# Designs tried in a protein design chat: VHH binders against Proteasome assembly chaperone 1 (psmG1). Part 20

Target 1, 272 residues: Proteasome assembly chaperone 1 (psmG1), of Dictyostelium discoideum (Social amoeba) (q54wb6)
Amino acid sequence: MFGFEIQPVRSRNWEIEEEEDQEVVSVEIPKPSISFVNDNYKLEFNNNNDTPFNIIVSTNGSPSIFVKGCFESNQFDEIADISYSDIKPLKTTNTNTVLNNKCTVYRHKIEKSMIFITVQYDLPSERCFGFTELVLNTFKNVSQVLVLDKILNTHYLSQNYTHPIPPFTRAIFNSLFKNDYSLTPLESSNIIENLSASFLTICQVKYIPACSILNLYESHLNIESVQSFTPIVKSIYPQLFNNSSLKQEDITSQFKLMINALNKRNDKGMYM
Key: E = the ipSAE of ESMFold2; O = the ipSAE of OpenDDE; V2 = 0.75 times the mean of E and O plus 0.25 times the DockQ between their complexes.

## First folded at step 10 (VHH; framework vhh_7nfr_2)

Design n01 (from m04 with F104W; at its last fold request DockQ between E and O 0.07; V2 from the best seeds 0.00; counts 0 for: pae E 2.7 > 2, placed apart)
Fold by OpenDDE, fold request of step 23:
Structure n01 (fold): chain B 272 residues (1-272), chain A 119 residues (1-119)
Amino acid sequence: as target 1 above (272 residues)
Amino acid sequence: QVQLQESGGGLVQPGGSLRLSCAASGFTFSSYWMSWVRQAPGEGREWVSSINSGGGSTYYADSVKGRFTIARDNVKNTLYLLMDSLKSDDTAVYYCARYTKSGWPLDYWGQGTQVTVSS
């Protein structure tokens, strides 16, 4: 079954193993906050109800490496950060080359309606709704949401699917998104989690087209996984790649740099 | 054990009103998004309304917007659906359902309550 449909509980085999939420004392879920780099941006987004935004959200790892590697050097204005009180950014000597446990919001310099949100940490599942609400409430008028995400190989295989063959990409989208891009649908909607699930869910009820692109998560990041997003994002948003200033060689170099840095960090036991 | 139990359904004339309730137990109700879903005979399940954990945000299907109101009482662990201006097309079994912590899918469902709108 392709698409975002109401599925019976029995269809999600992996959730059966999720420990029934013991009545955990109603600890209030920490709320995210957005901080704009200046008051002008705050004013702009608070008052701008007429401009529709396309939002691209990238999760931690290969998705955020893709977004940063492709666009951060010359195409983005940093406009805000999304933070939690209990999540501290990593102090890295080179913040541009390593994911640093921040959530950064960018706006494309040319395509001003394009917003990028790079989540450079693993957001707990219970916080995903709050995060999504904050994002969608902040930008108010959203025409479409694209989530770049990853799927754990173990989760994918647990559903009795064949071993993913690189480059592995799958798409899951809500009923409002039109797959005019020949995206390969995810075999089951029951596999989606966290930010993908939250964005698709809230976008559905808000009548916003939304799609999540999933690649294969690997503990050791490789360039192929990062590059797997390129043809898809080019297909959906070709205008992002029309700038002659984007040299493929530079992008590739940036990917390699970031991947190497991240892998090195992970090898030292510093997992985000 | 997670339990959802709907009540308040019945027979009503067109233009009438009903109030559905869903009693929740076995989980921290206030931490979860909740939803009403309905299923008419011979049709698939249709999303009706959703409400966030705190109750501050509510969402409605176009078919019920302006007529239905979703609400929750987190102290009473109860979800509500106020249905006004009922139409024949609203005839269905109405289910209370819980979202997972991160969103879709709906992981727990009640048994449903029958709503019949007929003259």
Scores: ipSAE 0.823, ipTM 0.938, lowest interface PAE 0.6, mean pLDDT 88
Fold by ESMFold2, look of step 10:
Structure n01 (fold): chain B 272 residues (1-272), chain A 119 residues (1-119)
Amino acid sequence: as target 1 above (272 residues)
Amino acid sequence: QVQLQESGGGLVQPGGSLRLSCAASGFTFSSYWMSWVRQAPGEGREWVSSINSGGGSTYYADSVKGRFTIARDNVKNTLYLLMDSLKSDDTAVYYCARYTKSGWPLDYWGQGTQVTVSS
């Protein structure tokens, strides 16, 4: 996205080619399905083409902890579930847990143009296009996509070979997104192979402004990495922070509860 | 070894038509999104068209919409660009390129084929 070319080229043909993907018979890539909670939502989104939507996608971990803890559950309608036949949901004891292995689609009750998609399972790189296609074929007339995502700290490459102290954030955005928010761009030496890449790609070819906020994380998640999303999202979508009765202490407590649950799971050897 | 080989370029008059082909090998072609990108003399590279892995979704730059058609044959491992109503502004080297498994960037490119639109 940065530099002289509009679509940066990371490799050249023939003289220096290496290929990890073998030309062998591949296993069929699983496709996601969307299930609406009722037929009225299904009909509305098939026929609704007069109101532009803004979509916030949060991936597993700190991004979904932020969404689940920062906003009251009573501000949203659960409208759909996006599932794979080979990904089974996990039990939860409340609606704010991020350990449920589900992808839930929410619509804000007041700001009805706002759609939240909390992706609480991890997707391998080869599924990211299919997931993104499903989302952007389902929700027509999309005005903007914001992806709240993460990148593993040990994979981060600084252009000047220095390593900032986590947690910190970086942004990557397509040419249609105007950075009026003082976001720090991701250094061009970094390669992303996640949902951020697929959303940025499909949004670019569909002429949709898109931005990904990448939180650098460590295997032991701290609260500062979750909290770092708040000022960014408030700057881009201040209307989401109107009409909230949540106290800051309650939000902080919800973050800590979910962070502790995630860190306990990771301590038992569940990694992605 | 990933290989992309374009063909079908040439000299054509304004209003004419051309069909570009790109033979792909060294990877599972049907698993990847593909793109056409062009570069006019003295210009940077310009995105032209993209197609998803199954061929069911196609995307076009505004400058070529309605005139160009991208297609793929996943049995023959071949990407196509059907160009109609060619204009002098379409004069460029046309490259076949592959997305990564999850999207941006384009990680492999062909050597290109020259298209010249002149009377």
Scores: ipSAE 0.508, ipTM 0.822, lowest interface PAE 2.0, mean pLDDT 82
ESMFold2 (binder alone), look of step 10: mean pLDDT 88; pTM 0.890
OpenDDE, look of step 10: ipSAE 0.020; ipTM 0.330
ESMFold2, look of step 18: ipSAE 0.449; ipTM 0.792
ESMFold2 (binder alone), look of step 18: mean pLDDT 88; pTM 0.894
OpenDDE, look of step 18: ipSAE 0.017; ipTM 0.279
ESMFold2, fold request of step 23: ipSAE 0.412, 0.425, 0.474; ipTM 0.797, 0.803, 0.818
ESMFold2 (binder alone), fold request of step 23: mean pLDDT 89, 89, 89; pTM 0.900, 0.900, 0.897
OpenDDE, fold request of step 23: ipSAE 0.025, 0.663; ipTM 0.436, 0.872

Design n02 (from n01 with S53Y; at its last look DockQ between E and O 0.02; V2 from the best seeds 0.00; counts 0 for: pae E 5.5 > 2, placed apart)
Fold by OpenDDE, look of step 10:
Structure n02 (fold): chain B 272 residues (1-272), chain A 119 residues (1-119)
Amino acid sequence: as target 1 above (272 residues)
Amino acid sequence: QVQLQESGGGLVQPGGSLRLSCAASGFTFSSYWMSWVRQAPGEGREWVSSINYGGGSTYYADSVKGRFTIARDNVKNTLYLLMDSLKSDDTAVYYCARYTKSGWPLDYWGQGTQVTVSS
C-alpha cells in the first residue's frame, strides 16, 4: 500500500497548514544512540525472545504531551534515552524548567511488552531512518509499531465550521497492520512525513505491522487536542488504562501545565 | 536578516592551532544554540561542535574531542572555535550555524572559512 518514500504533507488536499519548509543543508550526522538506565533493562530487551513488544512512538507536540501526561508518572517507567550527540537538549533562554525536552523510552510497569518512546524534537528526514532502525534493532521481536503523530492546522477555526473540526484522528496502515480498531484510514499516504514515514517504510520491509495515527488540531494547543489520542490508544491497548491509581484529575492537571507552558512560550521549541 | 560570517581560517601545519570566529547579526545571539560544521573536499558536511545559550554546555564530535574548543561571547555576538593539534583530516570549509529554537536542525549558515592543514 505504501511506498518507501517520505511523502510531503503539502500534497494533502485538506485545509491544513503545513509547517514551513526550512531549507536545511544536508549534514553528516552521528548515529543515534540509546542509553539505558541500567544494564538489566538492556539485557532484558536484547535477549528476550519470548514476548513480542508493542512499540508506541509519539512525536513532538501533542502526542508526546499525551504520553507524558498519561503515563510518565503513573503507568510507565523510564528505562532509556535516545539521542544524537549533535542535538541540543531543548532549553529556552528563560530560567524556566523545560518540560519534555528529550527522547525517552518508557516501559509499562505491569505490561512489560508495551514500550513508549517520546520524541520531543522534530527529526529531519535524514535522521528518521536511523532512529527507526535503532529502535527496531534495540527492541527485537516487535509485534507492532504505532506512531502517534500530528497535523498542525493553523487556519482552522472551529467556530467557523459546521463539519467535523479539529481535533480529529486518522490513521495510515502498512499492508501488514490489521485495523481492528475504530481508526478511520486516510485515503492516501501523502501526508506522511519524516518519522511516521520512516517507521512505516522500515516496518513494511521487516514485515512488522505498523500504523501511523495522525491527529489534526488547531495551531493553538489545547487539552482537547492532546486528549484526542486517548480514545485511540485506549482502543488499541486498553490495558494501559486499567490502572485504578490513575486519576483523571492528575492527567488533566499535567496536560494543562504542559499546554500552558507551551502556549505561553509561543514557540514550539519546548516540545519540537 | 540573520547573518553569520566566519573568519580566521587559513593554512596551518600539522600540530598547529587556529581560532575561528563567527560574527552573528540579525537575531538575538544569546537566545540560540550555535554550532560549527565542516565540509571536506568531496565529502559531506560533518558536525563538529555545539554550544548552548550561555556557553556552559559544549558538545563535540568524537573526531575533534580534546582538540577543539567551542566558545561564545554573547556581548560581541561572536562564536569561536579554538582548534589545537590540527591534523590533515581537519582540512575543510568550516561553517558557523544556528540551531532552531526547537533544537535540530540548523537553520542558518555562514559562508564558511577555509581551513587547510598541510605540511
Scores: ipSAE 0.026, ipTM 0.403, lowest interface PAE 4.9, mean pLDDT 73
Fold by ESMFold2, look of step 10:
Structure n02 (fold): chain B 272 residues (1-272), chain A 119 residues (1-119)
Amino acid sequence: as target 1 above (272 residues)
Amino acid sequence: QVQLQESGGGLVQPGGSLRLSCAASGFTFSSYWMSWVRQAPGEGREWVSSINYGGGSTYYADSVKGRFTIARDNVKNTLYLLMDSLKSDDTAVYYCARYTKSGWPLDYWGQGTQVTVSS
């Protein structure tokens, strides 16, 4: 099982041990809550049922742009919201919905075993375990988890000759996930501290196959990085693509709109 | 400085019991998931058990389910592993380990305590 082994790790640089000593002062970790749009969903997912679910989690930025642009919104039932009391949703226009600062849970209308969780707020590392535990305790009969996520460029160990250039994709998966999809494993020297780490760990201890697909974070996002998720998700879940009526031209246009909104926010932030 | 110190290992006959303890200091113990991992001589590390922040969720490797119990005391900053019905295959050094706040990797390990189940 590639890239996710138990190993002794003692590193002051990536742990920031000086800050950990100060955390002995009893810092409260905010906890998430889930709110279903109706109680029938709550009952259905809070108890085991015959039909196992597959969960696709997409984090903020290119992963959630991929999910929202690649699938028509009318293919989804919005079933829940996962929120924190200190993270406030933003009102958005149709062209910048990916900036809404919300985490929405969707169920695919046709492939009803497919659950999508679009995490459109950033989670600091200390919240990732609590978020993941909420998800996997809520959806009790899970057969597989796929996390679409990103790795910060400064945390990726450089290639021998040149720095990585988008489009860039790597996979990390637990020992239960079989890589029958020609995924390129993340090099074992890399450390992740994102939501993918929490899902891989909790899925491992709950005996759920899990895989994370990581692209490179870009302060100015290129469309090729969003598009790089398509062949991977199609190879793992081809059924999601057999029922779509969206033309590739329309998907590309939706990606461009959302990327433009994200890039304009990021460009503005560079002058602040 | 983060410290984890295991104790309670020793020699026991098959079918016997041991209680391992891990004293934690230098961090907010109640804010972290914790784990026991073991390593038999000449072998790789094997995950044994994990426990969440408050002790409400516990997880076990199939090889130890029903025989081992993980517990924590957030007042005493101590992690426990109660080991019953010990087998020769349980012979290993047992490490107390801490998850990062994101859950991977295990970022601090104790020095370990030897458990030997005699033939």
Scores: ipSAE 0.159, ipTM 0.630, lowest interface PAE 5.5, mean pLDDT 81
ESMFold2 (binder alone), look of step 10: mean pLDDT 87; pTM 0.885

Design n03 (from n01 with S57R; at its last look DockQ between E and O 0.02; V2 from the best seeds 0.00; counts 0 for: pae O 9.1 > 2, framework grips, placed apart)
Fold by ESMFold2, look of step 10:
Structure n03 (fold): chain B 272 residues (1-272), chain A 119 residues (1-119)
Amino acid sequence: as target 1 above (272 residues)
Amino acid sequence: QVQLQESGGGLVQPGGSLRLSCAASGFTFSSYWMSWVRQAPGEGREWVSSINSGGGRTYYADSVKGRFTIARDNVKNTLYLLMDSLKSDDTAVYYCARYTKSGWPLDYWGQGTQVTVSS
């Protein structure tokens, strides 16, 4: 009968890994929960026979600032909240709607196939898969996922070793996503462990077309990093822009207000 | 060229244990993230677990946390899934899969090994 043996060093390290799993069981990794504003939304999204819908997920920072500032709030129904018991919502003002520690799910009132999930809290890598599982187990009738995300400037590795000057974007997508949009792929020297990674993995497994748009940013956010999402999202989902009455000057002003709030918080947080 | 071959599946009672292996060849195994994916009869595929190239970071689906352990041996070029406390819901074909070198998406899959949990 076969007896399994591993090399002494790897076996010893492997056994240490097993002890780490025991510690994880004793200290539970927080799990997200979702709360719908009414039962009709929950029923609609759990029905496998309905017309499929598209999800845009925006992570904390420039991606969520883009979503919150680019579209008129009256174009959306707030349909759900995704929360963690250890993340407390923050009060917001007219000038800092981005610093709320909330994840809100919106449905576009006219383009009813479009769902937005604005993740305005930070997700460490160990929570990203659990978050993605909740989303894709809750919203089962999904035809495509677009993730608006970011990569820290200090983590970006270019192939020519010349650091690019922001603003710029890169894309990662699975083979099911048809890139008719001239997106620039992320160079293979880069490794990501963020929400984009978890969505790309689980969407690949579930046969869902998925694309992640990653902008490069620094801890002091510039408006160009937020603005870089506009042409890409307009190219992929032009229908989202057909009924907007917002003037460009108003959008720019909203971006600046949210960026200033974020940069002020980051400057203060660096001294804590 | 790239080959992934799963083994170790079989019939087991509820509460029992199995160890799945995936032998890798045709590429530098230690440079790639790896994943286990399963598919139950008549259902879609479901992500189970992922492990980074060095083995120091592991990720698990909520349905298997605390029961399954992903591991790798970069000298033997083998990926493992240690399954404890098996339930009937774990009945599926289990696939070993490789991420691309950029880390996403999955680009090569094994042929799968059947795990059946029944009384």
Scores: ipSAE 0.409, ipTM 0.796, lowest interface PAE 3.3, mean pLDDT 80
Fold by OpenDDE, look of step 10:
Structure n03 (fold): chain B 272 residues (1-272), chain A 119 residues (1-119)
Amino acid sequence: as target 1 above (272 residues)
Amino acid sequence: QVQLQESGGGLVQPGGSLRLSCAASGFTFSSYWMSWVRQAPGEGREWVSSINSGGGRTYYADSVKGRFTIARDNVKNTLYLLMDSLKSDDTAVYYCARYTKSGWPLDYWGQGTQVTVSS
């Protein structure tokens, strides 16, 4: 769909004005690192495998909550962590930590070619490319990359637009991605934020099909916002939802816990 | 208004020690992770060390690990950097900085204090 290179930018709504970016002082930051749970995992993914890998990356907020709630407990194994040494764990208060507040790599228990990566903190632009490179260099023979991301805009008013009331989802594809999943294309690429832009850009250059799935939701995180990804991911990879042992009550419980934690942190979405 | 003010810098010989301080005001100091960042002449700013809100967890750049110690006094609203075994390469302006609640980026910075390591 889109044959382009996207530079890391803050999310800008294509129809409304966004608040001015705050100036941040540039810092030389450590490179990201990946730590596998065991050496066997490292060897497995670093070798030239005949079987391609599918990578789903979920960014901070609703996308990561979705992955954690749906998959972490029963369908995926934690195989590695990705971190920057200078980034603190996510905290809601001085004493409370957000549940599952780390960048974690998961592998599907049955479909071992399926990799999920959750990012539980906001990655600034200067970290995004390094992160993407680490992922794509670590996991060889990548067939496609899906980025589950969010669109935040402080000035978004759903009542003033033809778009449905949030949550709603759009997608942006690189030129190599085949849209076989009935994803509605995003009208403009100018709202792609940081990590999505990084993955799309690097995947384009490396000839890897990539898609960024972008969800708009209200400022207050809720179950609906998180669950909005379910139909899309299900359409893309139905095998992720075929486990009969998955209990909806458990998923909902996890979502509630994580949503509450994020809301207490007062990291509201930018929609008001 | 959030304010950070560094002090304790100076001239020291190689192998010497210094203690930097950062006085914080205008926010609940004990609720925030803090960091030291340095900038050498002609170089970019380099992360040095970080400490969690309570002071129980600390992180260091490889270049200073084993030599520097970050600490904090939440009663005094003060961040510290103990620098031992100083090298010429440690010469820089050292900044105190506050983390955002989300863990990145550093959103407020002090004016910095000069550390010069020279024989």
Scores: ipSAE 0.012, ipTM 0.299, lowest interface PAE 9.1, mean pLDDT 72
ESMFold2 (binder alone), look of step 10: mean pLDDT 89; pTM 0.900

Design n04 (from n01 with L106F; at its last look DockQ between E and O 0.02; V2 from the best seeds 0.00; counts 0 for: pae O 12.5 > 2, placed apart)
Fold by OpenDDE, look of step 10:
Structure n04 (fold): chain B 272 residues (1-272), chain A 119 residues (1-119)
Amino acid sequence: as target 1 above (272 residues)
Amino acid sequence: QVQLQESGGGLVQPGGSLRLSCAASGFTFSSYWMSWVRQAPGEGREWVSSINSGGGSTYYADSVKGRFTIARDNVKNTLYLLMDSLKSDDTAVYYCARYTKSGWPFDYWGQGTQVTVSS
């Protein structure tokens, strides 16, 4: 199992690193805040409930699309939003607006201890720890954290790479997480998005089991990259898929709509 | 090449007003969210205000709410910050910043313009 330590990336061509189009400038960043839909939810989670919480965090892109497509209308209730005061709520291009693009907290309708959090933007490293702290402080007695993440690059090479074409999935585990789900470990942790690294690090320090599942796929968002999370999440949390009202065709339809919206905009950074 | 150039800074008395401008070039200005960020002496950069691509949505730090107004002219490729009721604490270098495609953080900054509020 791999901890939070950053290791060198193994790739076909390590020189082809996605140029972080980010100028590293030191800024004062407001602390994140969580706003519950109603006070009852807030009270419920503030109570030292002896029931452990399972948290699934989906990062920007396909993981968040996965959550929205599968759960937003079917399995989960929206219970809260997480935001920074200085972060725009949604990216817009000309007259095009993407709907339902926000950092949202969901609770499973049946398994109330199951929390899904969508992060609809790329958090810089300086924001990731604050975000993680907010989540783990808000939801007390966290049993485990699962982070769904993505890599928009096909150049990564895994020692256990068996699939000739992306997408393929790998996982990074902290020392406390038990891998009972046949997830292939990733050899390096430095390809993890900053948020994943933050969660793994803080969870390690706080003795919370944590896993980051990384979907490696092409730069072009496709249905396969989004759907690849379904079997994995199902294996980890089968209770998320036991509702008879959830239809695969509806899920696929939602995925297609979101994917088409992203691709039509020709903008990989659809979210704020 | 993406360029942002701030102007309009200067010395003003408390209670006074200033209008900052940011001239943008090298990209489709109307497609990007924009922001003002300031840095006071000895302090880090502080977010001040943001505006969406079309200008219909604006956001402000609590410290400037009710006093500052962010605006944009997409025809002129210019971002504005109207600053009213200026205080000594508003003294800083003010930067224009473009949001990344992914929304956060900023990918391009101007050189900044000095605003000094002093009696």
Scores: ipSAE 0.005, ipTM 0.280, lowest interface PAE 12.5, mean pLDDT 71
Fold by ESMFold2, look of step 10:
Order: sequence, then C-alpha cells, then structure tokens
Structure n04 (fold): chain B 272 residues (1-272), chain A 119 residues (1-119)
Amino acid sequence: as target 1 above (272 residues)
Amino acid sequence: QVQLQESGGGLVQPGGSLRLSCAASGFTFSSYWMSWVRQAPGEGREWVSSINSGGGSTYYADSVKGRFTIARDNVKNTLYLLMDSLKSDDTAVYYCARYTKSGWPFDYWGQGTQVTVSS
C-alpha cells in the first residue's frame, strides 16, 4: 500500500502573528531583587574605582555546601540577599544551614575584592537570565566570575563513548578566561543550561572573564563531589585559603553534616 | 563557513517599529540556540534576547521585555527580532550571535545592523 505524505505545518506561523500586530497577554516571569544589609554597601558597589571585584557563584547542592563548609564564617560579612517574592526562606539550625532556600551575598573580610553568592534555591531556566542581569548590573566593576555548578552524570555526554566514573569535574570558560589552572574542558557534545549558561552568556557579552566548574556526580550526593571543588578553587584563588585556621578534619565533618541533611530531606521527599 | 548576516536596521522615530533579520548559512541552523546582542555608541555590549533551537523558549533582557520579540524560521534559516515601541536608548548596532554546542556562549557573530531611534 502506498502511503500519503502529510505536509508539515509551516514554521512561518510566527510571521503571520507578527504581521497581524496582535495584542499578546503574557505571564510575567518573577524578577529577583537584592537587599543590602546597609546603604554603605550599595554606595560602594556603584562606585568602586580602586579595584575590581571577583564573584564566585555557587548553585544549590554540592557547590553551596562546598562554600559554606570550606570557609570560616568569621572570614566573611553578609552584605546582601537576593530574593524572589514567590520563594519563601526556610528556617535552619546552626548545624544545617544548607536547607535555607535563600540566596546570600558575602564579602571576604580580608580579600575585599572577593564576593560570594550562594544560591540555595533552585532556579528554573527561565529565571536564570534575570538573576544574572541583576547580579552583573548591581556589581558594576567585575573582573572575573567563577560559577560552581553541577550536572547529573545521566545528562553528561562523553566523547568516543568513554564514561568516566563520577565524581569528576569539567570546565567551561569564555575566551577572556585564561586556563592557567589545568582545567579539563567540557566535551563539545554537552549542552549547558541554567545559571552556568546565563552567566557565561552575559559575561561574554560584557567582556568579563568567566568560568563555570561543573561537578559531574551520581544522583545521591557524596562527599567526593563536594571535595572536588577544593583543589580547583585553591588553584584559581589561593588567597582564599591562606588565612584559614580550620583543620581539614573539621572541614570534612562540616561537609558530611550538610550532605547528610540534604540526602535525608531528599529521601523523605516533600512534606505531605 | 559559518555566516551570519543581519539586515533590517535603519532610522525610525520614537514609538516606531523595526524588524531585524539574520540570515544564517554554513551550519545546521535548527540545532543551535541563537541570540541578539547590541552595542550603543561609546558603550559596552548588551545582551538583548536569546532563543532555543526549536523556538519554544525565549529570553529577554529587562530593558526590552514586552517591546521586543525574538523569533526564528528554521526552514529559511533566519533569526528575527521584532522591535516595537522603540526608544532613543535602543539606538545601537544589533548583532546576531550563535551559541556553541557545549555552552561556550557564542562562537560566531554577524557584522551587525544599525538601528537609530531619533526625532
């Protein structure tokens, strides 16, 4: 039996809608806002002529656990919070700050050019550009951005069908970021989304050196995934590690506590 | 031989409209995310809009949201930017840019098309 070919719908339907000048009812995507802890920080970041800032953005999960466990709280000032009206902060204990559903901006007390943004809520992809715009419009004199991020091993596409065993790291960086750190680039067959993509996009447009460090991991978080960030961040910003009095065993214990809390919450699922 | 060629720029009064086009050749256009980027005289570059490979997801800078529409025709290999309610601060050279497949944001840029909004 001979089949009949069905012509596909033209991809030109967008042209008809645009030419008809139709009024479109849209749903507004929620916008982030930033609240500084005092007005002096807001003034400082609008006009800093002495030195540019370096920004480290850590996404939810292992990247933010790394930042919160690797550095002493007494080395940083909390300077701002980035919020959405529809994302409700969660109360946490002193031993479990990873489950707070907040985005906090920190400034290093000694290395005053270092800004940390710990994004401890999940952002859907449609919000990532707005978030990135807020950050880069707020901090006007930025010399470099480092994004600490993650990707599930099931989303990773290997070259030549080899499949390394997680956890391991890969990097994506723009042409302005010099890889003097022996970072392994992400294989070209992989597609990056979310905050890594939005920061790399806008930084490349704004001529800001940018790198995203992606930790490839299995679905259940292990300590090796968190620890994988340490040598890389130490290589790029060794000054962040010169003033710490934390023993490695204390850092490891802090990682384990936060990982266990996150894994337990995920195992329980949502509250009924 | 990736090529991106913008067109459709020109002089327009405030409140007017323009449609920019970017003709793509030398690659499988439907497999790539695309973007519009602009640069005003004496200013740095500004990201304007991005669209995924199928056209189902679109993203806009706050400065243009609600006024600009990004679209693509994967049969004609053409990217579009419909610009409505133009303001004087929309005056810029507008560039078409292709995303890399690996998330390295852009590997090819067009030559740009000038948009001038003046009374």
Scores: ipSAE 0.313, ipTM 0.736, lowest interface PAE 4.2, mean pLDDT 80
ESMFold2 (binder alone), look of step 10: mean pLDDT 87; pTM 0.880

